# Designs tried in a protein design chat: VH-VL binders against q0atu2. Part 192

Target 1, 119 residues: q0atu2
Amino acid sequence: MLDKKARIRTSREYRNVFEKGKRLSGRFLIIYYVENALDNNRFGFITNKKIGMAVIRNRIKRQLRAIVREYQGQVKNKHDIVLVARAGIGKSSFEGMEKDYIAIMKKAGLFARNANKID
Below, E stands for the ipSAE of ESMFold2; O stands for the ipSAE of OpenDDE; V2 stands for 0.75 times the mean of E and O plus 0.25 times the DockQ between their complexes.

## First folded at step 9 (VH-VL)

Design t52 (framework fv_daclizumab; at its last look DockQ between E and O 0.81; V2 from the best seeds 0.00; counts 0 for: pae O 2.7 > 2)
Fold by ESMFold2, look of step 10:
Structure t52 (fold): chain C 119 residues (1-119), chain A 119 residues (1-119), chain B 106 residues (1-106)
Amino acid sequence: as target 1 above (119 residues)
Amino acid sequence: QVQLVQSGAEVKKPGSSVKVSCKASGYTFTSYYMHWVRQAPGQGLEWIGYINPSTGYTRYNQKFKDKATITADESTNTAYMELSSLRSEDTAVYYCARTDEWYGYMDVWGQGTLVTVSS
Amino acid sequence: DIQMTQSPSTLSASVGDRVTITCSASSDISYMHWYQQKPGKAPKLLIYDASYLESGVPARFSGSGSGTEFTLTISSLQPDDFATYYCQQYNDYPLTFGQGTKVEVK
């Protein structure tokens, strides 16, 4: 589970990331990210009804939270990061989402160097 | 049902201004960004900018930053676009369109407002 | 700015024909949509995120593509499909549209 301080909580906080942040697209995900004024990272998650029924959307959010939790210690601090599920995400595996997340975070330069222990 | 209704056609002289309205109904006005798009006669679509109706935050296409001013009135569920210093090249149909900020598809459009600038 | 170039600009076709419209981006994008516009009417969303049909859009419409090349296909053209079609990128600001492809009766 992500700690409460590592969660983007309010609509205003989410929209700040959208309006002020950078974005990168992956196969199943889009990330928006912006530097914050905190000592830690915060994560947010977006799905919509075009993704699927509520049970599908809730499963996707749960899977994304698990992925973020697994890699959160490898993320450079002081960032607000929103993960947006693309329409095709429901057909992806957990492994597919995980690979996509790793690739996007590396492309954004958000992983610390020691997070590259993939070999 | 969700609807955007725009103000009627305008005929203006060069050098004057016009303010086009876009009244929203059938949804929570502040939950979606409002975009403006223009279409000159016989031409394609050009994005002008958007507004976050909950905060008044705007973003403009650089081409229109000194031409268009986008505002919103939460109390009347109405977005506005004012065009200043009108020239004949500003003759076009102007559309408002609603978008979810994270996904960016314009799923509801107003009927369009023809602005004609003639001597 | 990302340029979106559609081909062809005009396409003459008969009812029942298979039609294909392409949209090329000036740089790699992964997020784009298609709109249909009939004369005197506002555009309407047709396909989102390259390949997903908006609710109420007939199944004869389909979209595909990635990177810099995207296509819209109508498998069997119907009288209601004579219109102008626009692609739109939602990757970078300013948002940009293709110049349009008019599908007209042969």
Scores: ipSAE 0.708, ipTM 0.896, lowest interface PAE 1.2, mean pLDDT 91
Fold by OpenDDE, look of step 10:
Structure t52 (fold): chain C 119 residues (1-119), chain A 119 residues (1-119), chain B 106 residues (1-106)
Amino acid sequence: as target 1 above (119 residues)
Amino acid sequence: QVQLVQSGAEVKKPGSSVKVSCKASGYTFTSYYMHWVRQAPGQGLEWIGYINPSTGYTRYNQKFKDKATITADESTNTAYMELSSLRSEDTAVYYCARTDEWYGYMDVWGQGTLVTVSS
Amino acid sequence: DIQMTQSPSTLSASVGDRVTITCSASSDISYMHWYQQKPGKAPKLLIYDASYLESGVPARFSGSGSGTEFTLTISSLQPDDFATYYCQQYNDYPLTFGQGTKVEVK
């Protein structure tokens, strides 16, 4: 799992990202991101009932956390980033999610310049 | 059931102000953003702005920044929109509508409030 | 501002017809929603995120598209479907709607 300090935990923190951050949409994910005043990045994850049953939502969150964790070291520092799962993500493969994450993060310019990622 | 109930029709003189209310029930008021949308007679829909009831954060359409003021009262689950310096062009049906905090579709609408501005 | 243009503005059709409404955005968007509005009533959400049916919406409604081109389709028009339909983008502020497509009886 992600380190506690790498997590967005409070509703206020989530709302701050939504209200003050930038938004970018991929096929399966929407990311909201904003600079923070910390020395580390924080990640949040959002799903709703339209994604599917609780077991599905939990699976999706688990998969997204795994993806984020894998590429965490390659993300530019000092950002709060919230991943919002789009409705179609429940039917996506893990590889599809990962591909979408990489694509959207690249488009957002959030990966380090010399990041070595799986395409 | 989830519903939004708006205040009744208003007839106002030019130069006056009007405050329309939108009372929410059947859901957690602070978990959704409340939008206001205008529809002039025989015309389409225009977005005015929204409020996050939990924080009071607002975002306005530039067109309405000097016209509309959106507020919310968490204790009564009611959102408000005040229109100032009314003109005949402000005659329209005004709707409140909730959106999911992250996805942005307006899944529940108030019944609308007709505001007529006439000399 | 992102301009949303619907086509056609008015559509005459008969019960049982296949109806297609197009919404064109002035720039690429990811958030596209469709609403139905009947006279004297508030808009009703039909489709969210381009292709997903809102709960309670009949299966004869469908949506598709990406980028700048989106479509709403009614596979077999029913009497209850005569109304005005709006597309809406939530990709950028200000939020904007198409001008509407009125589906009327032929």
Scores: ipSAE 0.268, ipTM 0.812, lowest interface PAE 2.7, mean pLDDT 92
Fold by ESMFold2-Fast, scan of step 9:
Structure t52 (fold): chain C 119 residues (1-119), chain A 119 residues (1-119), chain B 106 residues (1-106)
Amino acid sequence: as target 1 above (119 residues)
Amino acid sequence: QVQLVQSGAEVKKPGSSVKVSCKASGYTFTSYYMHWVRQAPGQGLEWIGYINPSTGYTRYNQKFKDKATITADESTNTAYMELSSLRSEDTAVYYCARTDEWYGYMDVWGQGTLVTVSS
Amino acid sequence: DIQMTQSPSTLSASVGDRVTITCSASSDISYMHWYQQKPGKAPKLLIYDASYLESGVPARFSGSGSGTEFTLTISSLQPDDFATYYCQQYNDYPLTFGQGTKVEVK
């Protein structure tokens, strides 16, 4: 689980990232991201019913939080980042989601240094 | 039932303004963004802009920046699009459509409002 | 702006035919949708995220593609499918649609 301080909690905070942020799409994920005025990064997670039933959506959210937590130290400080699960993510492996996350974050220029973990 | 109901057809003179309404029912109005799209007779679809009904935040197609004003009244679950300085080329059917902003597909559309601009 | 170009602009087909419509983006896009519009009606969401079927849409419709080239296929055309089809990108603002492909009776 991510610490409370590292989580986007309110609808208002989520919508700020959508309205002010940039968008970048990967294979399974879309990220929306904006620089914040805080001393830390915050992450949010979006799924919809098109991904699958609640059990699948909950699994995806848990797996994405685990991936974000694993690479938390690589992310440039002072960003609010929302991960949106695309249709088809339910057919991906954990490794596939992880690879997509790393690729998107690098392409967005959000990793302070290259991730140490690879496929 | 989720539906969007638009105001009736308008006939306007060049140089005037028109205000089209779009009344939402069957869902939480503030949970979705509302887009406006027009279609000239026999032509394709053209995106005008959107509004976040919860905050009033808007984004416009630059072509319409000085021409269209999109607003929303949360108390009546109604979105509005006002078009000023009308010209003959503004003759079109104007549609409202809701979207889940994260995914950007327009899953529910109003029936359309024909605006005719003639001298 | 990202330009979306559909091909063909018009096609004539018979019930039972396999119909393919293409959509080309002027730059790489990662995310797009398809809509169906019947005469006098508002557009209807058909396919989202390039390849996923909207609820209530018949299984004869399918979508594929990535980058700059996307296709919509109707495996066995039915009378209810004579309509105009539009692609739409959700990669950048302003949002843009293709010019439309009209599927008409042969």
Scores: ipSAE 0.729, ipTM 0.899, lowest interface PAE 1.1, mean pLDDT 91
ESMFold2 (binder alone), look of step 10: mean pLDDT 93; pTM 0.956

Design t53 (framework fv_daclizumab)
Fold by ESMFold2-Fast, scan of step 9:
Structure t53 (fold): chain C 119 residues (1-119), chain A 119 residues (1-119), chain B 106 residues (1-106)
Amino acid sequence: as target 1 above (119 residues)
Amino acid sequence: QVQLVQSGAEVKKPGSSVKVSCKASGYTFTSYYMHWVRQAPGQGLEWIGYINPSTGYTRYNQKFKDKATITADESTNTAYMELSSLRSEDTAVYYCARTDEWYGYMDVWGQGTLVTVSS
Amino acid sequence: DIQMTQSPSTLSASVGDRVTITCSASSEISYMHWYQQKPGKAPKLLIYDASYLESGVPARFSGSGSGTEFTLTISSLQPDDFATYYCQQYNDYPLTFGQGTKVEVK
C-alpha cells in the first residue's frame, strides 16, 4: 500500500500539480509533475469512465499504486506527481504499465541519477 | 440534458467591449474547466483560454491576454468572456466548451455567439 | 507554439469513398483529439486520445498515428459526413488546432 504521506489527497493539491506542473506522455500514462516544498514525494492517480467500469478503474489504480511503491526509492525527492491513465491502459498488462512508468519517469528526469544525488 | 447555452448575437462598434455568457446545466459546473474558442467567418478554430469555475483560475493564449477576460459565477452556473478594444478582426463566432482538465477533450460545446464588429 | 497542419485543406469525395485526413505536428506530440464541424453548428468531439471513438460516433470513423503524424479515416463516407474536420493537440499551451479539412461533395 502506498503510505498516506506519499499520496496527493486533496483537490487543491491535484489542482496545483495540473496548473503549475509539466506534462509528459507515455504509451499508457500521462504524468503531470511539479517540485514541492516537502522532504518527500507525493503521488496522485486519475482515471475516467473512458477506461472502463469501476472494477477496471479500481484495478488500474491499485496496480499503479503498487508500481509507484516499488520504485519510490528511485524518484528524485520533492516532487508531486499525478499519473493519468490513458484510454488504452485497460488493455495493458501489469508489466506493460510498469515498463511505461519507468520509461516516462526516466524521460522526465525524475529517476535519481548519481550526478543529481542529494547528500 | 448536459448543455451549454450561450447569449445571443452582438453587433459592436470598433473600440467597444462585449461580454458573452455561457450557462451550464445538467452537470456539476465546478467539476469541469470551461474553455473559450473562436472561429472567424470561413476560418478555423482558435483557442482563447480557460477557467476553473471552482477557483477562478485562468489560463490564456498569450495572443489574447490583453484582449480577453474570462470569469465564472458558480451561483448561476455561468461562464463569461469579455473582449475589449474590439476591432474588425475580432468578428467571429465564439464558443464555450467544457473539459475534464486531465484529458483535455472538449466533449460539450455551446451553440456559439456571433460577434460582429463594424462601424 | 505547436503548429498543427492538416492535409488536404479541401477534399472532394463521393458517398461510399474511403477518406483519409492527415494532421502533422511541428514537434513530437502523443496526445491529440479530432472534432467534426457541420455548417452552422458547433464542433463535436469525434475521436479522443488519437484513436478512441467518442460515444455515439459511428464505427466508420477511426484514428491512428503517433509522434508528429496522425490520421483520421472514414471507411465508407456517408451523406452526414460532409463536414470540416479539425485536429487538436493537448500536449502544451497554447492549445492549437489544425486549419481544418473540408470534406465536400464531388
Scores: ipSAE 0.679, ipTM 0.892, lowest interface PAE 1.4, mean pLDDT 91

Design t54 (framework fv_daclizumab; at its last look DockQ between E and O 0.70; V2 from the best seeds 0.64)
Fold by ESMFold2-Fast, scan of step 9:
Structure t54 (fold): chain C 119 residues (1-119), chain A 119 residues (1-119), chain B 106 residues (1-106)
Amino acid sequence: as target 1 above (119 residues)
Amino acid sequence: QVQLVQSGAEVKKPGSSVKVSCKASGYTFTSYYMHWVRQAPGQGLEWIGYINPSTGYTRYNQKFKDKATITADESTNTAYMELSSLRSEDTAVYYCARTDEWYGYMDVWGQGTLVTVSS
Amino acid sequence: DIQMTQSPSTLSASVGDRVTITCSASSSIGYMHWYQQKPGKAPKLLIYDASYLESGVPARFSGSGSGTEFTLTISSLQPDDFATYYCQQYNDYPLTFGQGTKVEVK
């Protein structure tokens, strides 16, 4: 489970990332990201009804949180990052989501070279 | 049920200003961003900017930064766009359109307001 | 700014024809939408995220593509489909549209 302080909580905080951040698209994910003034990273997760029913959307969010948690130590500190699930994510496997996350984070320059992977 | 209703056509003289309204109904006004797009006669679509009705935060196409002012009144569920220093090249149909900001598709549009600038 | 160029600008077609419209971005984009506009009317969302049909859009419409090249296909043109079609990128600001492709009666 992703720690409480590493989560974006309010709609205002989410919209701050949208309005001030950069965006980058992967195969199944879009990320929006901005540097924050905190001592830690925070993550947010967006799905809409076009992904599928609540059961599917809840599974996707759970899996994305698990992926983010696993790679938390590799992310450059002091960023707010929102992961937005694309319409096609429901057709992906856990491995497919994980690979897409790694690829997009590397492309964005958000992965630190010598950071630890957290399982 | 979800509708955007715009104010009526305007005929204005060069150098004047015009304020177009866009009244939202059938959804929570502050849950979506409102975009403004124009279309000159026989031409394509040109993005002007958006507003977050919840905060009043705006983003503009640089071309329109000194021309357009976008505002929103949460109490009346109405977005506005004011155009200043009108020139003949500002003759166009002006549309408001709502979007889920994360996905950025404009799923509901106003009917359009024709602004004619003539002397 | 990302420039979106549509091809062709105008095409003439008959009911029952397969119609393909192309949209080319000046740089790689990951995310884009298609709109349909009929004379005197506001644009209507047709396809979101390059390939997914908006609710209520007939199955004869499809979208595909990635990177810089995207296509909109109408498998069997109907009378209601004579319209102008626009692509729109949602990759960077300012948001930009293609110049439009007008599908006319042959």
Scores: ipSAE 0.813, ipTM 0.918, lowest interface PAE 0.8, mean pLDDT 92
Fold by OpenDDE, look of step 10:
Structure t54 (fold): chain C 119 residues (1-119), chain A 119 residues (1-119), chain B 106 residues (1-106)
Amino acid sequence: as target 1 above (119 residues)
Amino acid sequence: QVQLVQSGAEVKKPGSSVKVSCKASGYTFTSYYMHWVRQAPGQGLEWIGYINPSTGYTRYNQKFKDKATITADESTNTAYMELSSLRSEDTAVYYCARTDEWYGYMDVWGQGTLVTVSS
Amino acid sequence: DIQMTQSPSTLSASVGDRVTITCSASSSIGYMHWYQQKPGKAPKLLIYDASYLESGVPARFSGSGSGTEFTLTISSLQPDDFATYYCQQYNDYPLTFGQGTKVEVK
């Protein structure tokens, strides 16, 4: 599980990312990201009913948190990053989600230099 | 039902200003971004900008940054777009359309407001 | 800006025909959204995220594609389907639309 300090928790924090951050759309994920004034990264996760029932949405969030946690140490510091799950993510495999995450994070330039990634 | 109702057609002289309204009903006004889209006669669709009614944050197409001003009144569930220094090239149907906070498809549209600029 | 190019600009077809419209993006956008517009009316959302039908849209409509190439397909054209169709991206600002494809009676 992500540490408390590594989570975006308030509506204000989310809105700040959505309004002032950059946006990139992948196959299964949209990421919003903005620099923060902290010494750590914070992550947020968004799902909606287009994905499916609550059980499905919760599963997706759990899987996304697992992916983020796996690569957390390779992300550039001082960023707030929100992952928004797109409609198709409910039909994707975990590996598909992970691949999309890696691809979009690379495109965003959010992985640290010399990061060791599973492609 | 969810709907957006816009103000009526306008006929304006060059150099004048016009303010178009878009009243939302059937949903939580502050939970969706309100976009404005222009369509000149016989032409396609052009994105002007959006407002987050919950915060008042706006984002504009650079092409319209000095032309359009978007505002919102939460107390009346109404979004506004003011066009200044009108020219004949500003003649078009202007639409308001909502998107959710995250995804970017416009699922509900106003009926459009024709603004005619003529000497 | 991300340019969206639709093909064809005009399409003449008959009721019952299979119709395919293509939208090409100048850069990868992930997914595409599609709208239908009839004369004097506001655009109507048909498909979001490339392949998902908006509520109330007939099943004869479908969408596919990824990256820079996307398609809208009407399996069997109905009289109610003669209209102009637009693709749209929300990958980057400013948001942009294709120039439109007018589907008219042959």
Scores: ipSAE 0.491, ipTM 0.863, lowest interface PAE 1.1, mean pLDDT 93
Fold by ESMFold2, look of step 10:
Structure t54 (fold): chain C 119 residues (1-119), chain A 119 residues (1-119), chain B 106 residues (1-106)
Amino acid sequence: as target 1 above (119 residues)
Amino acid sequence: QVQLVQSGAEVKKPGSSVKVSCKASGYTFTSYYMHWVRQAPGQGLEWIGYINPSTGYTRYNQKFKDKATITADESTNTAYMELSSLRSEDTAVYYCARTDEWYGYMDVWGQGTLVTVSS
Amino acid sequence: DIQMTQSPSTLSASVGDRVTITCSASSSIGYMHWYQQKPGKAPKLLIYDASYLESGVPARFSGSGSGTEFTLTISSLQPDDFATYYCQQYNDYPLTFGQGTKVEVK
């Protein structure tokens, strides 16, 4: 699981990312991201009822947290990053979500190193 | 029932101002952003801006930043848009619409307020 | 600014016809919605995220597309479907709408 320091917790913190950040869309995900004034990254996760029932939404959030945890050491520091699940994400595999995350993070320039090392 | 009810039609002289209201009911007012959208007679839809009702944070289409001022009053669940220095080309129907900030679909619209600027 | 261009601007059709409306973005977008507007009324959300029907929208409506090209289809036009249709991008600010496609009685 992500440490409490690496989590976006409050509505105000989430909305700061929305209001001040950049947005990129992938196949299953949208990311919003903004530089923060901390020494670390923070991650947030958004789903809504349109993507499915609570069991489905909870599973998707757990899968996304696992993906973020796997790659967190390669993310450029000092960013707040919110992952937003698109309506079609319930039909994706874990591998599909992971590929989408890697592609979006590369496109955003948020990986500090060559992504060929993320395998 | 989620509803947005706007103030009535206005007829104004060039150079004056107008303040349109949009009262929300049936949901938590501060849980959604409020947008304003313009439609000139026989024309399409044009985005003006939004407000975060809990903080008063706004974002404007640069075309309207010197024309429109968007505000909100949490205590009355009402958003406002003031148009200043009215010209005949400001004649339009003005809509309020709420959106989930992360997904951006405008799922509830007010009925529209016709502002007519006669010259 | 991302410009959204709809085609056609006006479409004459009869009840029962298959109707297709396209929306082109000036640059690649990953996120867009469709609205229906009848005369004298506010727009109504029809399709979100390109292809997903809003609650209560009849199954004869469908959406598809990605990147720069998006399509709204009405499989068998009904009297209630004569209206103007707008696409809207939610990719970059300012938010922009297509200029509209009016579907009218042939």
Scores: ipSAE 0.760, ipTM 0.903, lowest interface PAE 1.0, mean pLDDT 91
ESMFold2 (binder alone), look of step 10: mean pLDDT 93; pTM 0.954

